# Ledger of designs, part 5: VH-VL binders against q9vjs7

Target 1, 121 residues: q9vjs7
Amino acid sequence: LRYSQGTGDENCETLKSEIHLIKEEFDELGRMQRTCNADVIVNKCEGLCNSQVQPSVITPTGFLKECYCCRESFLKEKVITLTHCYDPDGTRLTSPEMGSMDIRLREPTECKCFKCGDFTR
Below, E stands for the ipSAE of ESMFold2; O stands for the ipSAE of OpenDDE; V2 stands for 0.75 times the mean of E and O plus 0.25 times the DockQ between their complexes.

## First folded at step 2 (VH-VL)

Design h2v (framework fv_vorsetuzumab)
Fold by ESMFold2-Fast, scan of step 2:
Structure h2v (fold): chain C 121 residues (1-121), chain A 125 residues (1-125), chain B 111 residues (1-111)
Amino acid sequence: as target 1 above (121 residues)
Amino acid sequence: QVQLVQSGAEVKKPGASVKVSCKASGYTFTDYGMNWVRQAPGQGLKWMGWINTNTGEPTYADAFKGRVTMTRDTSISTAYMELSRLRSDDTAVYYCARGTYDSGREVWTDYFDYWGQGTTVTVSS
Amino acid sequence: DIVMTQSPDSLAVSLGERATINCRASQSVLYSGDSYMHWYQQKPGQPPKLLIYWASTRESGVPDRFSGSGSGTDFTLTISSLQAEDVAVYYCQQYYSTPYTFGQGTKVEIK
């Protein structure tokens, strides 16, 4: 693994965010079988990236102005367990089989600063 | 096993549009970006753009902006590239290619580790 | 756009001899310690195949006779002992900025 060369001037990182998730399960006839929810912690990209200016022979101004944006590159699947399940009548399900639901969520694998322009002013 | 399977060859008239598909299997489709690269007969490789398969957000090369549209359908793990207002110089083999993440360096990279077999598009009157 | 220039355009090398391909970027592709460039091999009728990423890291399954070196603007791909199956066109690519660009390609043939 490569050691991080964090600058402190850039603030692009994967941050944790708590969200409320709800999933409804239906049978083959479209009838609701249960609804499950949970408050879960997921990753998101957030931050600011520095801009750079350097000499360039290919731009009309003689300088290349670079703007950087904080964005996700790829997402990774994560299995989340929804622990609050209810039947169609609103009664909480407590059995091991029906009282929880595993779902697959996608969250940022990494957030990085990318050039976000054509490098001209 | 990772596989990218593209749609078959197309012959189009100038001014028409063509839509090429790329069906992914053997991995989680939304964990990787999908790039499009073309190669004219006897020439080198030219990058057209990529799409974030999870968000659906595309990024296009300036040479193709206004004529190219990249989309995906997560329910069938398929990416699409549509090129409109075709010209004879759009005759090429069009490839989809998976962009990957380098976990060893813990940085985003877009090296293309898997490629589709290519779709030949011929534009002639 | 960053222009990637390869040299030579074509190269004829005897079996078992060393082949050297150069790639030059019009601007530095070095950022935060990493050079954003990769090498691909393309045989006739086939899609390109990744050989080297991050200038010097060999892709899994690629023979150790292939090596990459360089940083910033000047890069080299070396095949230490050319084999018959190495006859192909080789491309460098920068991933420093969009549009991602490839070199024009170097055709490697047996002498």
Scores: ipSAE 0.000, ipTM 0.517, lowest interface PAE 18.9, mean pLDDT 79

Design m10r (framework fv_roledumab)
Fold by ESMFold2-Fast, scan of step 2:
Structure m10r (fold): chain C 121 residues (1-121), chain A 128 residues (1-128), chain B 107 residues (1-107)
Amino acid sequence: as target 1 above (121 residues)
Amino acid sequence: QVQLVESGGGVVQPGRSLRLSCTASGFTFSNYGMHWVRQAPAKGLEWVATIWYDGSNKQYADSVKGRFTFSRDNSQDTLYLQLNSLRPEDTAVYYCATEYVRLTGSDEWTMDYYMDVWGQGTMVTVSS
Amino acid sequence: AIRMTQSPSSFSASTGDRVTITCRASQGISNYVAWYQQKSGKAPKFLIYAASTLQSGVPSRFSGSGSGTDFTLTINSLQSEDFATYYCQQYNSYPWTFGQGTRVEIT
């Protein structure tokens, strides 16, 4: 088997990436109450989708351009617990109330190539 | 008293190697990703490389890929940048910096990355 | 790689002036832009992230704006300590890239 370059090089996939997340919490006066962190595996859409320019007999310019972007087709809410919390002095917090912080993430569970447009968030 | 101190810079001939160190103090070093950024004389900033908090993931600028190696020793609170096959265009002040990751958003969380604490830099000169 | 282009490269200003620095990305980067200040002979200082969010402790005379490809840093009443070179930087994708810098000089 040999790899030969095709005309439709396309690779849109859901990949897992491990990142280190840090979240600071502040009180109503803007003072830091604690900093929490954890290593988190998150899903992301990565890849290249084909952009196409094709001849057209029905358009004034003589061709149409279609562009595709690798985007999430389905999102899943994930709750992540940050288990390493520290007070402003750098002391590890261990109480049930302060020793961990839950955050909510939305991450892709499926990625697909969709037409690019105003909706390319 | 968060501090980063670079060392190991100097004058070397083209094709030689040099090892830079960055020693961290005043914070939990093992919690932070780190970056190296360089600046040639009278030029702007150029991002060189990043390394994750545990050393498992690294990214390099194309100009240094294959020649520079980024590593860290969390037990010593120290970063290393191994510079191999040095070229005159590598002449620059080399800075280390901490990476801060901020998670923001209400319905959908976004991650923002920035370099918040910088060392004072160490000068690498590659000349004949 | 995403290219960041700043305008102008340099300019002169007086204390009390309002100054604006523009940064343009070669492709859309949403709001993943940070701004840094560098004084002669010193390491850069972080000012802004997410195009417009000011770091705590940075004076309110600094502000950032923009999204997509065009970004602006504004200093609304220049102080003597603000004469420096300013850099924009994108963190949308690796490799991270800086603009070439804008030097704000005293008139």
Scores: ipSAE 0.011, ipTM 0.566, lowest interface PAE 9.7, mean pLDDT 79

Design m11t (framework fv_tezepelumab)
Fold by ESMFold2-Fast, scan of step 2:
Structure m11t (fold): chain C 121 residues (1-121), chain A 128 residues (1-128), chain B 108 residues (1-108)
Amino acid sequence: as target 1 above (121 residues)
Amino acid sequence: QMQLVESGGGVVQPGRSLRLSCAASGFTFSDYGMHWVRQAPGKGLEWVAVISYDGSNKHYADSVKGRFTITRDNSKNTLNLQMNSLRAEDTAVYYCARSTYIEIGSDTWQLTDYFDYWGQGTMVTVSS
Amino acid sequence: SYVLTQPPSVSVAPGQTARITCGGNNIGSKSVHWYQQKPGQAPVLVVYYDSDRPSWIPERFSGSNSGNTATLTISRGEAGDEADYYCQVWDSSSDHYVFGGGTKLTVL
């Protein structure tokens, strides 16, 4: 983990986002066994971090640019249950074994501004 | 099946030029940053150059700056390294390596700073 | 230019824990990545972003990074762990990817 020096005052925070999750399950031959879905609330990192621009005699542009990115500093595992399961023909599954699916997600519990490389898209 | 296959290595005299190629398959080449990393016989790893996903950004190690040129052709899934004014100290196995991008904001992606997959390498020997 | 320092060699007995260090000025403020290289083979990523592990790498591999030292820890050492191990960071000040000199791990 890396952390920016002197730019922590910015609005880099953990936000809740509602997403629609779909998970397909396949057997050992690659045939679909079921599809499960649910709407879930998960955390994500979002915000603005300062980019410092300083005069520089080394660079062709005359400025040394440092970029700071809002990224996760800590992750936690979260188990969520997908409660809407369907067989390949679209029939709702209701058995205790097939009617729900637990999946594990890693979501941020803390976000911080970290130095970035100069290879942004 | 993901593959990176280097070619173009060989024995060359000091002051000459050589062109290395890396053929990528099994992944969307245009979505990744690409690197050249070298290793002299019996020595450690030394980063040589990087090129962004679209070829618009390039950086070089100080030891090769001005002599080597990194390029890519996304239509052919190939990475290239043009090596000019070769020196004995350029003798090494040259590896092609890949880095992914992460989303840091809406419509903004940052190249990660680790190499998640490497090719097998190609040997370049510079001797008289 | 930023420099990473590794011990040239570390030995561990089978079943014991090996610790390989990577020293760097304020390295705890950087993200450290670790690679395993067996003789005649390409490097393989074993730990990234200080402590994350690719899914195909055994849980015996772990990492930490604080202050001036990052550490790769290999628990329950096996003969198959014999390799050279390299730490690596990206130095934003120079736009350079920096490798440590490598540590040869022997299991004996």
Scores: ipSAE 0.000, ipTM 0.547, lowest interface PAE 15.4, mean pLDDT 80

Design m11v (framework fv_vorsetuzumab)
Fold by ESMFold2-Fast, scan of step 2:
Structure m11v (fold): chain C 121 residues (1-121), chain A 128 residues (1-128), chain B 111 residues (1-111)
Amino acid sequence: as target 1 above (121 residues)
Amino acid sequence: QVQLVQSGAEVKKPGASVKVSCKASGYTFTSYAMNWVRQAPGQGLKWMGWINTNTGNPTYADAFKGRVTMTRDTSISTAYMELSRLRSDDTAVYYCARSTYIEIGSDTWQLTDYFDYWGQGTTVTVSS
Amino acid sequence: DIVMTQSPDSLAVSLGERATINCRASQSVLYSNKNYMHWYQQKPGQPPKLLIYWASTRESGVPDRFSGSGSGTDFTLTISSLQAEDVAVYYCQQYYSTPLTFGQGTKVEIK
């Protein structure tokens, strides 16, 4: 059961997703040296979290509604290699120096239900 | 080369709205988030919010929520920041700044990182 | 909100001498062995420029006399031999959580 009143059955998990990443490299004068891209598999937080409603004397409606969102509780950095590099004229680069680019990516390793909007930005 | 070019200086009366533009060139516009930061005369930097240039979804700092609107136009690689109900204490230089982002979660929000390129700034003066 | 506090507010240093700027975060900005804090330089009449990201990584094109150190809540920006072109206001920033916040700035001037 994904949903339940009371204790709340939550379904918040880390799922794999494929994304297209692009990075540009510039020289000291800001001129483009190359653009590199790749399709990579990354983790995303996916799922639904139960909302809570409790009585409150400080709210006009008499209730305090708390919304919960599936968000990362832990992030991990990984290095990925962008394998499709092109010069400014659109020519494919194949040399060992210019044909690939390593970049750092942050992705979730654990996802949990937290109050919406507060935990990470 | 990477450039962020902002619109020109504005002089506004209290209660008016101002819309500042930031035109990006030299990179793939939708691969980077756009942040807005302001600086009052003689003061430090204050983050106003950011926009995911790919999805168009903005996130605002609470201090500006309700008065600020951030949008973008991908066809001309331009981001916009509109501030309404201007007060004299809104007099400041407004900067756009580019940052990387990571998509996390199904109710998508994006983490931003360091600001590697900044626009030249737009001076907004609010006076009667 | 994470509050970033810099010290001193202003600093006068002779050419060729060492300048040291401190930045303190009200809570730790360390996660997964990385400090989510950055340093920017703003020269008079110019926009800020990224100097150092993730506490200690120097941005491309930044002279090696600039270095960053520290972890968790206490961070330092060091200019090992001040040059005339280093006259500027320096800001620390945290990226750990929203709202993103900056220190109040440290003005570095020639003595």
Scores: ipSAE 0.000, ipTM 0.527, lowest interface PAE 13.6, mean pLDDT 80

Design m12b (framework fv_bepranemab)
Fold by ESMFold2-Fast, scan of step 2:
Structure m12b (fold): chain C 121 residues (1-121), chain A 126 residues (1-126), chain B 112 residues (1-112)
Amino acid sequence: as target 1 above (121 residues)
Amino acid sequence: EVQLQESGPGLVKPSETLSLTCTVSGGSISSYYIAWIRQPPGKGLEWMGTIYYSGSTNYNTAVQSRVTISVDTSKNQFSLKLSSVTAADTAVYYCAKETVYVTLGEYEITDAFDIWGQGTMVTVSS
Amino acid sequence: DIVMTQTPLSLSVTPGQPASISCRSSQSLLHSDGKTYLEWYLQKPGQSPQLLIYEVSNRFSGVPDRFSGSGSGTDFTLKISRVEAEDVGVYYCMQSIQLPLTFGQGTKLEIK
């Protein structure tokens, strides 16, 4: 008896990347209240996926050109705290209410090779 | 930076088999499709066929019965053989690499021939 | 086979003037994935072809802003907003939606 072995996408991985995030906050009148920033570690998908050309009964030539891209198979929401907040004059804000800003980001938790460009417009 | 270079005999007699080699340098052969494209003197471009490093091939039906493309991964080389040549096969032969482009911020891609060899002239004459 | 037809087959332009090249395909180049598989290549005299535009309108790395591609379905256009001496050569459109891959017959651009 044989078991089907999953064909691994060998070069598509979830990697941690450090990015510098900046978020501006505006009041009801469109005036800037504060700018908050932090260096944050987020997941990203990085890698190479093989492109291939296969026989096909759908195309007139009998061949189908397929492309695969390394992208997220699962996304998770994560709360990120921006710890360096400044008023419009560039003065550091230190109060508990204004000195930090929580934002929600979606980041990949798993990356796989998927067919590229498969979306409705 | 990936580079491609063709090499061939320059002159081939009618009815014989033409053999050309494309050497890949500066990058892994396993990451790309390599195509052979020819251009007769004063005329346009004609796609001959494409191969992946695994040996999978696609050929232009116009030359399918005479053309064979192969790969030697140990030498980073691709080869084209064209049998039963005639004067109509006189052309500059190019090898070209296909690359997949991904638009930043979107999962949108396009395949294109972004790197070409310098070309090698083949004359079929008695 | 998909037939690619270019017009004009040749044109002469004074430097700094615009140029326009048309490409028509015998079948739609729009794939079910929403992408249109049309590319433009330039072959300068004595040189190998080089990629200018992929997927109708995307400029390849290093290609000047004066080059632009547009179109949909079966009708496509390559425009050069101001022709420079280095733009002389033969321009080819290509479809990559189905095998065999096919090129237009080429358009020769010359300086007056």
Scores: ipSAE 0.000, ipTM 0.504, lowest interface PAE 17.1, mean pLDDT 77

Design m1r (framework fv_roledumab; at its last look DockQ between E and O 0.02; V2 from the best seeds 0.00; counts 0 for: pae E 16.7 > 2, placed apart)
Fold by ESMFold2, look of step 3:
Structure m1r (fold): chain C 121 residues (1-121), chain A 128 residues (1-128), chain B 107 residues (1-107)
Amino acid sequence: as target 1 above (121 residues)
Amino acid sequence: QVQLVESGGGVVQPGRSLRLSCTASGFTFSSYAMHWVRQAPAKGLEWVATISYDGSNKQYADSVKGRFTFSRDNSQDTLYLQLNSLRPEDTAVYYCARTYVEITGDSVWELDKTFDYWGQGTMVTVSS
Amino acid sequence: AIRMTQSPSSFSASTGDRVTITCRASQGISSYVAWYQQKSGKAPKFLIYAASTLQSGVPSRFSGSGSGTDFTLTINSLQSEDFATYYCQQYYSYPLTFGQGTRVEIT
């Protein structure tokens, strides 16, 4: 197993994943008005990044290690419509006004290897 | 207000050496990877070298490996490029450049391979 | 090394024109492309990264697109300050490489 400094040349990739989203809506008094859900496809970062170990006279151990982590280059905003809404008694709401709900998510894009814990700021 | 100022260019004969410097101000120098990029007269851009924020990792273009040495002094906010065994094809304006970094919400983007601020450049001429 | 080939080498245009510059990579590089503008006697200016994301302060008439091997920079309604040489750059892997440049000239 060998590790090196790399960006996008490891098996770090942006994968699509299906998740189940549930959103509860409450009134001003904190009483539940409806629950909406959907299964949606979103991005996630997954994979391995190489690390680098080299001889060094600087560190107490005589070695210098660089660790890389798979994470997003950008977060992209995505609007999702939840199409299965129910009242508190579990009755399906089918009117256009109450039968769906839009929510906003931010999902990762262009996942690649970054140095772990290094913000450079 | 980011500022990069190169110095140390000049006219030299083939086989001689020069040392370029780049002094940085207006940002936390020790947090940024830095680069040298050169441009031959009336030609395009050529990446020369990159150095990590702490100087622990260095990358060089094949055309300069073994002849050029990149270093940094984070206590003086200064980059150095030692140009040894200079050749006529090394004739160029040499720019130092800073890595682009972006912060979006609670995420940090590390774009270590792009160049958001450039110095004015220093001219190196290698001729007989 | 990944070669970046720009087309055209130069382009003559008038104020108000739409200008399109293409950049082709010798292998797939996802969206890891940046674009720079350089005016005569000055250092390059950072315009676009990730193929399509504008740097802060870049006018909205600039746009970028592409993924994989083929990328474009478009200037909608060219302005007098846009006459310059434009470079693409891949940052997918070392060695970092630039296209040879496209000069946008006044007719």
Scores: ipSAE 0.000, ipTM 0.520, lowest interface PAE 16.7, mean pLDDT 80
Fold by ESMFold2-Fast, scan of step 2:
Structure m1r (fold): chain C 121 residues (1-121), chain A 128 residues (1-128), chain B 107 residues (1-107)
Amino acid sequence: as target 1 above (121 residues)
Amino acid sequence: QVQLVESGGGVVQPGRSLRLSCTASGFTFSSYAMHWVRQAPAKGLEWVATISYDGSNKQYADSVKGRFTFSRDNSQDTLYLQLNSLRPEDTAVYYCARTYVEITGDSVWELDKTFDYWGQGTMVTVSS
Amino acid sequence: AIRMTQSPSSFSASTGDRVTITCRASQGISSYVAWYQQKSGKAPKFLIYAASTLQSGVPSRFSGSGSGTDFTLTINSLQSEDFATYYCQQYYSYPLTFGQGTRVEIT
């Protein structure tokens, strides 16, 4: 006797998004050595997830509703090179060792509907 | 200490122009995307525009497209917002704000579209 | 554009109270929600990003939760300095949009 609320299709997928990444690097004395940045394309999860509604004798509304959120089901590591490095005075750094910085980030390669609030998985 | 100081606000008649400035100090200005956010009297926050670190990319709210122009001078650590064809509904306190920067190796949350530090604001009043 | 709807519009509270503010997006935005505090006559202060991550220096009595379309800001034990207006913001896509604000006033 279980049913879903409406017959709407789920639409949970990865979308590409451009973000501006900045990372500051400090020396052993806590002084800023350089700031590196770049615009990068990353994936994010977007979509609508259907809520499941079923009759219930223990709830005041007579129905039990479960919410689902579009979240990453699988993450991929990606190395990003930040190509615009500047010293603390704002001067562009161009040496091979100081003119770029690699950072590692994770992005979704697959998105699925999960029960909302499950962030500790 | 990070500081953003806006100036250039005032009282103008509809159809007139103003230029707002925001002077930054205490951080490497040329490495941060910057934003303008406004707030009409007794109302909420409204995003106005975003400019990339080098000024090559700009985004504008639909309500101001074609009338407002965002620019920056990285050599002077200054932002500019040119307000043209002002309307009564443009009356607001205008804040400049810095992009929040936090990079973790384990996840991406698109922090470049959030506002970490804000200036004190400058009031623009458009009335006859 | 993604609409952000906050409830309630205002809240009367006393120090020590637990305050809960809700924010609903008109479409799925994953966890791309930030929260701001604005005191009368002052610029907004950044509190939370990624729906639940506290900005450095923000007291631990503040917490955020939610994903998809429903988000909540909670202040567990209200202090006198917490009487302010709170705004949620989505940063999932342009145009960037804020909720209309929730004013927390002293009883």
Scores: ipSAE 0.006, ipTM 0.576, lowest interface PAE 9.9, mean pLDDT 80
Fold by OpenDDE, look of step 3:
Structure m1r (fold): chain C 121 residues (1-121), chain A 128 residues (1-128), chain B 107 residues (1-107)
Amino acid sequence: as target 1 above (121 residues)
Amino acid sequence: QVQLVESGGGVVQPGRSLRLSCTASGFTFSSYAMHWVRQAPAKGLEWVATISYDGSNKQYADSVKGRFTFSRDNSQDTLYLQLNSLRPEDTAVYYCARTYVEITGDSVWELDKTFDYWGQGTMVTVSS
Amino acid sequence: AIRMTQSPSSFSASTGDRVTITCRASQGISSYVAWYQQKSGKAPKFLIYAASTLQSGVPSRFSGSGSGTDFTLTINSLQSEDFATYYCQQYYSYPLTFGQGTRVEIT
């Protein structure tokens, strides 16, 4: 545990990561039409943030802890083509129209420590 | 910290209009699809509208289609819902919510139809 | 629209109880179901997605199961803070729809 006067941005940075991206598409009737995927390189936020601890008379431990998490502060859009598409039955689609899918992925360009919410990425 | 703050609610007569706002902070607003969900008094949750991150795609519930307009100003980190031709059945707490996007391990899932963070809501009352 | 029907609408339980809430979809929706918890006067909280995946930070006593049309939320050993209304939601297709909710009350 560290006491920080700031946001505790130590050891929170943008890293490169290879990920498997999956996207589903539905037809006009709301039925699944296809699922497409690809392995892509994207940025991610990773690192540890300092939590703040201060005395408190209302907690059993005598301290109040504020946790911080490494998260994206800025994101950019990246267009990615998913080259592996399959129908609901698992058959690979090979037509020009259905065999690939362009998607817009948001990836971090900047990372910093934020006060933790209900979840962490 | 992710924070969503709704405003603009109030009491209006049927046929009138209101404009709701949702101010976002603690994340890159322009990168997330956003939603409005409402809840009538002592009732369940009802999806109202969804807008893509750039506003290019908008979806509306049939109950509000043609009357409500969803928009966003990414330069101001603000979401808007224009409520026209209000009806008594539109009376509800209106929540803005953020889309959940998961990066787990080496996989990324876009769950653009789920809601991970919610505002405190703003009450809209339509009565004669 | 896909209807989500929850059962029961409400019931009473005690701390330590095993609680089960069901949700039935009017059509097959694979595992595209989310669960939310809402306490009185508060905004909903995201609990589960993909029918069975716990959101980060949610206690392990919560679990979800199901695929196709029948889904279940289970609270193994109910805690005092778990008394609330729970909602299922399908995100298979638009329009997005919620179950009518299940209120878990104190005995």
Scores: ipSAE 0.000, ipTM 0.606, lowest interface PAE 13.1, mean pLDDT 87
ESMFold2 (binder alone), look of step 3: mean pLDDT 92; pTM 0.940

Design m1t (framework fv_tezepelumab)
Fold by ESMFold2-Fast, scan of step 2:
Structure m1t (fold): chain C 121 residues (1-121), chain A 128 residues (1-128), chain B 108 residues (1-108)
Amino acid sequence: as target 1 above (121 residues)
Amino acid sequence: QMQLVESGGGVVQPGRSLRLSCAASGFTFSSYGMHWVRQAPGKGLEWVAVIWYDGSNKHYADSVKGRFTITRDNSKNTLNLQMNSLRAEDTAVYYCARTYVEITGDSVWELDKTFDYWGQGTMVTVSS
Amino acid sequence: SYVLTQPPSVSVAPGQTARITCGGNNIGSKSVHWYQQKPGQAPVLVVYDDSDRPSWIPERFSGSNSGNTATLTISRGEAGDEADYYCQVWDSSSDHVVFGGGTKLTVL
């Protein structure tokens, strides 16, 4: 028998979020070559998922815990361009080759409630 | 060598104002978000405010909204906190902190939220 | 308002493993960062993004985050590990940084 019930509605969704991304680039001696940044809009998973706790005879704690987390069910790679690059002295870099940096990110395209710990995160 | 040096702390009476400054060196200041975090004597860390790399966005803790203003001057590598209408509860060591995490390219990170470098702090005492 | 809960104190014998927990609703969906603070000093980042470690931090420090609990694990405890430890997340719903109340680690 279950002694607790799920309360409230689950609401796990893909939201767009504006984040500030920065990346430092170093040479083989560990010296900074440039720092690039940009404000970008990316997808993220956000919401509430129900958790369940019930008594258990076989567990040392006397309870069996089931936790559900709002996580990505499908990921898509996205190339993001960091448009604000600076040299180590803080001078803005404007050349086509040094003034921007492309990075690859994975972002969620679909979010669902999964058991917590099903993904390494 | 990276350095963050806070200044402007001191003893001040309730209801008065004080301005804190944080001087940054050894990194590209204009590329980083900056925070103020405080700690009352014998208590835990309490976040105060954040300002984005270009000064375009700011957020404040509810306890300081309307009284404190965070600003930055990227040409001088300086972060400021203007504190008005000071209260006894504002007594704390105030730290400036930098946010940065290197992007690995295969996941999305919120880079404004990790404090990888902190100043040594400046003490603000509000007493009558 | 989002809240992070830490035990106020944890004790560990030299050479043993200490575990410091950080409880929060659905914290496994957030990135958790950990800071060490020794008396009279500024905090130092010891674990970021749940389980990553800065290069100057010993491999004895590790982290995990799942469900409603994040954990900082310190293996082979040393006297030099005595400090206050704070967990931290970003709460996107309020646009606020949230710190746990801190845990004092003592090595006896």
Scores: ipSAE 0.005, ipTM 0.571, lowest interface PAE 10.5, mean pLDDT 79

